# VH-VL binders against q67xv2r213to389, part 2

Target 1, 177 residues: q67xv2r213to389
Amino acid sequence: NMEQLAKTLTSLYNIYDANRKPDYIYENEAEFRSLYVLLHLNPSSGVMGEPLSLWFRKLTFALVKSKEICFVRNLLRLYRMGNYKNFLSRTASEATYLQYCISEHHIREMRLVAVQYINNVCYKLQPYPLLRLSQNLKMKELDVESLCHECGLETCTDPDGFTVLPVKQSTFRSPED

## First folded at step 21 (VH-VL)

Design x3
Fold by ESMFold2, fold request of step 22:
Structure x3 (fold): chain C 177 residues (1-177), chain A 119 residues (1-119), chain B 107 residues (1-107)
Amino acid sequence: as target 1 above (177 residues)
Amino acid sequence: QVQLVESGGGLVQPGGSLRLSCAASGFTFSRYAMNWVRQAPGKGLEWVSSISWSGGETYYADSVKGRFTISRDNSKNTLYLQMNSLRAEDTAVYYCARVYWDSYGFDYWGQGTLVTVSS
Amino acid sequence: DIELTQPPSVSVAPGQTARISCSGDNIGKSYVYWYQQKPGQAPVLVIYEDSDRPSGIPERFSGSNSGNTATLTISGTQAEDEADYYCQAWDSSDAVVFGGGTKLTVL
């Protein structure tokens, strides 16, 4: 379905380009062009199309400077860095409805990256509070706990009854999707 | 407000023993890993020992392994360092320090207690 | 197993920018922490995770970490910033390593 959407968007872009007015952006054009970037954040996703480096070079100067294109260019950089916190934060605060809907797969991917990162690099002697993970991942604590369990990680309860993730567990695995 | 208060320092002969305490208040002590860090007079900081939040796991610097034992009593909000077979090189101010929850830096330190090993 | 090297001292004039380096093999792959210690006092955390400031630390304190060098930067240095500064990292076995310390003099 995402491949079909990418083809449909490409047809729309061809219509925009065939009717190009100098220094003009059609209503919603920047948003619709931004969706292409979001569909292609992960080149291994199986969504076919032009590589993003070539795709960006075809944009007009006005589009390159648009808020929508700057936003997704930033998300692309954050995705490549594995910077889950800023990726999720920027998406939650700045994405349009359409941008968010197309990003759902990558949002889950970044949440999984976060769980793996926390388990691998955080301090073994002090388990990570699920409240903080909930805040960083933009998820309810119960959903974070479920995500940890899907990843093969166990959670436990601290003396005050708060749920925590003991880190450095060797049982981590990516959920099968 | 978070407070850490070390006690138990003093003058001890080489080969002697001493037990340091660190009383914690203003936070849920049992949620935090704790550390001892020392500083010889006029010198820099040196990590000594770590203990997990529950007390189930401990780590030591090579310079103190086998001689020092870190422990905690979460019901009393107290961290301990049992120091045996003391040497002149153990002379230092000993600080207890809390690991900051998400940053993993030492965000609160006690005032320190001086241990002097000499005859 | 990582060794952290700092210059023994740094001097700056008031209002100038101070830079304190912390060198270690591939230190850019680890998070670095910075502590300020004034005479007779316990250390105070001023930078965590390379570049972040705890609440209450002035904005003039900043940090960076790349390659083999982490740097604490103090912009618009004030007399009250005169102190010893230590970098800290976690060893590969989760042990704690401190740098040797740098005495910052504001003159």
Scores: ipSAE 0.203, ipTM 0.633, lowest interface PAE 4.2, mean pLDDT 87
Fold by OpenDDE, fold request of step 22:
Structure x3 (fold): chain C 177 residues (1-177), chain A 119 residues (1-119), chain B 107 residues (1-107)
Amino acid sequence: as target 1 above (177 residues)
Amino acid sequence: QVQLVESGGGLVQPGGSLRLSCAASGFTFSRYAMNWVRQAPGKGLEWVSSISWSGGETYYADSVKGRFTISRDNSKNTLYLQMNSLRAEDTAVYYCARVYWDSYGFDYWGQGTLVTVSS
Amino acid sequence: DIELTQPPSVSVAPGQTARISCSGDNIGKSYVYWYQQKPGQAPVLVIYEDSDRPSGIPERFSGSNSGNTATLTISGTQAEDEADYYCQAWDSSDAVVFGGGTKLTVL
């Protein structure tokens, strides 16, 4: 339950604040605080809390400049921009285990955006290899195929034995719609 | 090796017609979308037209719509550009370019053929 | 439709980093491609899908794309990198769009 997690994190933050030492950040504090941003990455997620703009203003300078907070701030920007490629790439390469776990829903969301982009904007003139899509989505090819099928897209095998999206398809639908 | 060789360029008067060809070799032509891109002397690259792997879909720049026709014969590994009602501003080197299989960049280009429209 | 704007020229000293911008409204939502063209030669793809390099392209070439600007970066620029560089994208109408091109001069 993400709402319960949010409440727990808030309690944790209060403990940090109650025991705050000047210019001191507790071990793992920056990472735990970064999770708040990820929980509230999508304003329509239903997780209650103050706007992130207000939340960031309450952080100490040391926390704001931490690599963890800088990282999630960048992810937030990428998410808002719909930059699925960089979002997926950076999450896969730089996120901690906890950050990744909290980001799983957002990762899926961005993967769906990517699939939609490939189908509607990118691959219109020739078949598109799932292997390439796998690289961009940072997931296994078989899982990509499954995701495409969930989106109402068909796949086929080309004469060389590679799985491809044959042509633009009008059957695309987001599984989360 | 992948090769694209353009031909058919030359001097033509305004209002005239030319047909360009691009002979492809070294790859399975029928699996790739193809493009025509032109470059006026001393100017930048300008996209002219695209055609899908099967030839079922064609796309044109506004500047050539209604005048140019892109086509392909996969049995001959050849891309074509029929240019009608040619204008002075159509003067350029015309390149054929292959759409990359794993992406949609143009990974191979021919050396181009010069089309000069002048009275 | 989308329009891609490049600076007409960029100069860099050998060994320094060259940056060529390609600006367009919400270009960060589209894949950007970069081409190198030397005098009398056909263009060569140097970056595809914003930041990926084709085989044979030196590692000093890199690309990024965010917001309204895509950037081609050449680290440790060499004399042989002197050329015209073009960015390219696909617009919503499935048309191909090229930038105006940037002449990179290595001083």
Scores: ipSAE 0.227, ipTM 0.749, lowest interface PAE 2.4, mean pLDDT 92
Fold by ESMFold2, fold request of step 22:
Structure x3 (fold): chain C 177 residues (1-177), chain A 119 residues (1-119), chain B 107 residues (1-107)
Amino acid sequence: as target 1 above (177 residues)
Amino acid sequence: QVQLVESGGGLVQPGGSLRLSCAASGFTFSRYAMNWVRQAPGKGLEWVSSISWSGGETYYADSVKGRFTISRDNSKNTLYLQMNSLRAEDTAVYYCARVYWDSYGFDYWGQGTLVTVSS
Amino acid sequence: DIELTQPPSVSVAPGQTARISCSGDNIGKSYVYWYQQKPGQAPVLVIYEDSDRPSGIPERFSGSNSGNTATLTISGTQAEDEADYYCQAWDSSDAVVFGGGTKLTVL
């Protein structure tokens, strides 16, 4: 479970800190430290731990500049802004296997954010292509259509046989509780 | 190749009427919402009217509402703008513009047709 | 209803970065589009959905949209970038809104 993982990671970090060598990063240390950020992307997750603002301040300069920490700091910014397009694309292209596995819940959350946003802001006179949503959400088109239906939205077919999402539907509902 | 060709512009007196046409080719016209956008000499872009891909919904800028009528014939791949009760402030180059099916920007514009309203 | 405000002009030296703003109440909650128009030509789409480039638009063109301001950024500006630039948003299914335009001068 995510709470147990967070506690285990904290214990690992204490070992790293107790054995700190100046300007040194242990093998895989940056990746394992990055997982803490991913576990705490959503403040409402219920995973207890040190607030990220304090947590980042305790990192060494070498860790702050590491590829892995820079990546998750960028993901945190994208998550907070609701920038689903860049969040999903950078996760797909840059996440390690472990980073991706821990992020799966947030990936699903960003996909839901995307569906809601598209329904709210896109052009009513021309339905949104599911192919583009499939590309941006990194999902198969049938899975995107299922996600739209789970959100209470209907899809239809355009004159060339492509599946499209008519936008500004009042029936949107988040598939939660 | 996508092409949009406007026609029907010209000189007309105030209170007169004119009908603009936009012939579309190189794409499936019935997939796309279409718009008219105008630009008065030396001025910026001003949206005039929109029509849905099927023709079932139409919208107008307040400045032309009640005087202009947008329509389309998907069997002829043609967009129309019927302009009645023309005024001097309607003098502009009129563009037809396609809504990009993948991104909703106006990705193809015609070269424009000039409408001049003068007494 | 949203009104999009752009500065009338922006000047930059060649090779410098140009930033053209588009201001509107809560514009960051809408998609913004940018068009380049050279004299005597129809507009050309250069940015769609806030930050994406159509095929064929140079990488020096980028866009952002947050809060009350969307920004078109042209890095390493070149003489051929001299043009009028318009922002555009969909303020409802009833209306399309353009900004007043910004003349970019490359000196």
Scores: ipSAE 0.213, ipTM 0.677, lowest interface PAE 4.8, mean pLDDT 87
Fold by OpenDDE, fold request of step 22:
Structure x3 (fold): chain C 177 residues (1-177), chain A 119 residues (1-119), chain B 107 residues (1-107)
Amino acid sequence: as target 1 above (177 residues)
Amino acid sequence: QVQLVESGGGLVQPGGSLRLSCAASGFTFSRYAMNWVRQAPGKGLEWVSSISWSGGETYYADSVKGRFTISRDNSKNTLYLQMNSLRAEDTAVYYCARVYWDSYGFDYWGQGTLVTVSS
Amino acid sequence: DIELTQPPSVSVAPGQTARISCSGDNIGKSYVYWYQQKPGQAPVLVIYEDSDRPSGIPERFSGSNSGNTATLTISGTQAEDEADYYCQAWDSSDAVVFGGGTKLTVL
């Protein structure tokens, strides 16, 4: 589970630190360390560890300035700010495979939040195209449709053949992960 | 190209009535929600009313609720705003605006029509 | 009802970055739209859904929204960008709400 992964990563970091060379970072070290941040992105996730603020202070300058650490620090900011749109955009475009895998749970959460938001404040006056939602959620349209259905929303086809959410629905429910 | 043309504005006395029209062209009018937004001279934008694509749902600002009625005739590509019990504070340029198809936001606006409520 | 507050005016020199704020309680949980209005003209949508640009809007226009503040940013501000800017959102009561507007002056 994620807690076990966190512990394993910590052990790995200790190995790096035990073999630390001045102003040197090992191959993939920055990426592996970035995973720690992603694991602790949500304080209520249940993954134990020291506060991220303290954790970051222990990193070397080279690691802090690495592309990987800069990236996840940005994601952390986006997450804390509740900027789910940019969170989804950045993870989709810039995350490594491992980072993405670790972030999948968070990505899903953000997608569900986005769907809820759209249902609450959008398309009350006219249908909402799934293609647009696909772009925002960084999902394939068919997957978006499935997600909408999972959330209790119905879809239909407009006269032009596009799949849309009909006007505001009252059947929305947030599914469990 | 998309065009929205408001008409029906003019000078009316307090307590009077006026009916605004917005003629739409260049797009499938019946597929788009429409809005009225007004702007008092030298002031900011104020939302007045919205109507769904089918006309089945209408929404009003509290300031005009009970006095104004938004409607549409999709067969005529026309949006309407019936304004009753007009007040001095209703004086404004009234714009009709289309809701962006892919999301909310008003992507096309008319040139506006001036409504002046004065004794 | 949500209330959107904008500064009445912002001034920038040509080429500088202009930032116009739109503040509201938990506005970050709502999509924000931005409109540009020049004297004697109808408003023009410049940003939708917080940060997306309609076709034809210059790339120097960008938007963000989080917490209690949405921001319209104009990088490399040009003289033609001088205008009134309005933020807009939809509240939970399905009402449309506009900010008070900000006059951007390019010095």
Scores: ipSAE 0.302, ipTM 0.755, lowest interface PAE 1.8, mean pLDDT 92

Design x3
Fold by ESMFold2, fold request of step 22:
Structure x3 (fold): chain C 177 residues (1-177), chain A 119 residues (1-119), chain B 107 residues (1-107)
Amino acid sequence: as target 1 above (177 residues)
Amino acid sequence: QVQLVESGGGLVQPGGSLRLSCAASGFTFSRYAMNWVRQAPGKGLEWVSSISWSGGETYYADSVKGRFTISRDNSKNTLYLQMNSLRAEDTAVYYCARVYWDSYGFDYWGQGTLVTVSS
Amino acid sequence: DIELTQPPSVSVAPGQTARISCSGDNIGKSYVYWYQQKPGQAPVLVIYEDSDRPSGIPERFSGSNSGNTATLTISGTQAEDEADYYCQAWDSSDAVVFGGGTKLTVL
């Protein structure tokens, strides 16, 4: 469970800190420290621990500059902005296996944010193409269609046979509610 | 290769009528929402009317509501604007504009047709 | 109902950065589109969905949108960029709203 993971990671970090070599990053240290950020992307997730602002202040300079920490700091920014397109793109191309596994709940959350946003803000007279949503969400088109249906939205077919999402549907429901 | 060609503009008396046409070619017309946008001489862009890709929904600016009717014939790749009860303030260049589903903006515009409403 | 306000003009020296603002109540919650119009020509889409460029639009054109302000930015401005620029959004009623336009002068 994610609570046990957070406690185990904290214990690991205490061991790293007790054995700190100046300007050194232990094997896999940056990756394991990055997982803490990913566990705490959503403060409402119920995973307990130190607020990220305090947590980041305790990192060494070498860790702050590591690619793993820079990556998750960028993901945190994208998550807070609701920038689903770049969040999903960078996660798909740059996350390690462990980083991806820890992020899976947030990946789904960003996909739901995208569906809701598109339904709320896009042009009613021009249905939104599922192909574009598939590309931006990093999902197969059939899985995107299933996600739309899960959200209470209907899809339809355009004259060329492409699946599209009519927007401004009043039937939207978050599946997590 | 996408082309939008407006026609039907000209000089008309106040209270008169005109019908504008926009002939579309180079794309599958029935996939796209279409719009009329006008620009009075020396002025900015003003949206006039929208029609859905199927023709099932239409919207109008308050300034033309009840006087103008947008329509389309997807079998002829043609967009229309029937303008009735014309007023001096309707004098403008009228553009036909396509909404591309990938961009959701007006990605192609015609060259416009001038409508002059004058005594 | 949203109204989009643009400055009537912006002047910039060649090679400098031009910024054209588009102000509207909660415009950051909507997608904003930008059009360039040169005299005697139809408008050309230069930015869609706040910040994306259509194919064929130079990299020096970029856009942002947050809060109550969207901004079109032209870096390394060239003489050919001299034009009128309009922002556009969809109203909550799905009407189309244009800003009043900004004349960009490259001096």
Scores: ipSAE 0.225, ipTM 0.690, lowest interface PAE 4.8, mean pLDDT 87
Fold by OpenDDE, fold request of step 22:
Structure x3 (fold): chain C 177 residues (1-177), chain A 119 residues (1-119), chain B 107 residues (1-107)
Amino acid sequence: as target 1 above (177 residues)
Amino acid sequence: QVQLVESGGGLVQPGGSLRLSCAASGFTFSRYAMNWVRQAPGKGLEWVSSISWSGGETYYADSVKGRFTISRDNSKNTLYLQMNSLRAEDTAVYYCARVYWDSYGFDYWGQGTLVTVSS
Amino acid sequence: DIELTQPPSVSVAPGQTARISCSGDNIGKSYVYWYQQKPGQAPVLVIYEDSDRPSGIPERFSGSNSGNTATLTISGTQAEDEADYYCQAWDSSDAVVFGGGTKLTVL
C-alpha cells in the first residue's frame, strides 16, 4: 500500500543521503525522490511524512533543479489550485511509468472534479459532447461514459449520432463519497 | 457562414418598452444556446441573459431580472429580448452571441444594435 | 458569486510579451474565456477553457489559469493586437461574469 511504499522510499532516501557525494546524483534518484511528492500530494491521504515544504528544503540544489522534481512540483501546484485540465494533460504526456502508477488515484480525483464542474457550472445551456470531455479527461469516450454513469449522470445520443450529456442533471454524486 | 444580425434598437423614453431580435443563419440555430450581452458607451461588456437551446431554461443578470425576457423561435431562427421598464442605465449596444458547442465560449457575435433610453 | 478584476490598461512594445491578468477568488477552479474587441467591432473569442485557441487565432495567444488569477499572454505582440481584452467565466450561481476589460496599447 501507499504507506508501505512511503516507508520504503524513505529508507532508500536515507541510503542516498548516507552515501552522498558532492555534486553527485545517483541514477534514478531524482525520479525516486519525485515519488515522495506524489505520495504526499493530498494531505488528507493519511500517508505519514513531514510537510512537503520542509521536505523540499532538504533536497540538494541539483535535485531541486532536476526535471523530475520540477515536474512533480508543477503537478503539486496544479493539484493545489484545482487545475484539473492541466494536471491531467501534463500527467498524461510527461509522467514516467512509476510516476503515473503512483498518480492514478490523483488522476481519478481530478477526473471526478472535472465531471462535477462540467455538470454543475458550465454544462447547463446545451448538451455537452462526451468526445470533448474525453479530450479533457485524457481517456477514451466509452470510459468517460462509464465514469459519468458512475457519477449518477445519464447520457444520450444526439441527432448526429454523438453521445452527449443531454441537460444539466441534479443526480451527480461522487463515487468516493 | 455563421451570421447573427441584431435589430429593434432605437430611442425610447424611460419606462418604455422595446423588443430586440437576432436573426441567425449559417448554422442549426435550434442546437445552440444563445446570449444577450450589452455594452454601454465607453464601458465594458455586461452579460444580460442566456437561453438554452430548447428555450426551456433562461438566465438573467440581476440588473434586468423582472424587466427583461429572453425567448427564441427555433422555427424562425430568431432570438428575442423583450425589454420593459427601461432605464437610462440600460442604454447600450446589445449583442447577440452564440455559445460554442463544446466549450461554452461565445464564438460568434452579431454587430449589435443600439438602444438609447433618454427623456 | 465571482468578481473578475482586470487592470485598466497594459502597454507593450512591438515584439515583446504582453500579459493581461484576470483576478477572482478561486478562479482557477473555473474555465476562463478571453475576448478581443477592437473599436467599433464586436468581441472575438481568442481563448476558451483557460488555454485553448479557436481556429484562426494566432499561436502567439495563450492562456493560463491557476489559483486566483487567469492570464492572457501575447508573445511577440504586434500592432494589430492593440485592443480591449475581456476575461469571462461562469459562476456557481449560473451567471456569466465579465471582467472590466483591459486596454492593450502597442507602443
Scores: ipSAE 0.084, ipTM 0.709, lowest interface PAE 2.9, mean pLDDT 91

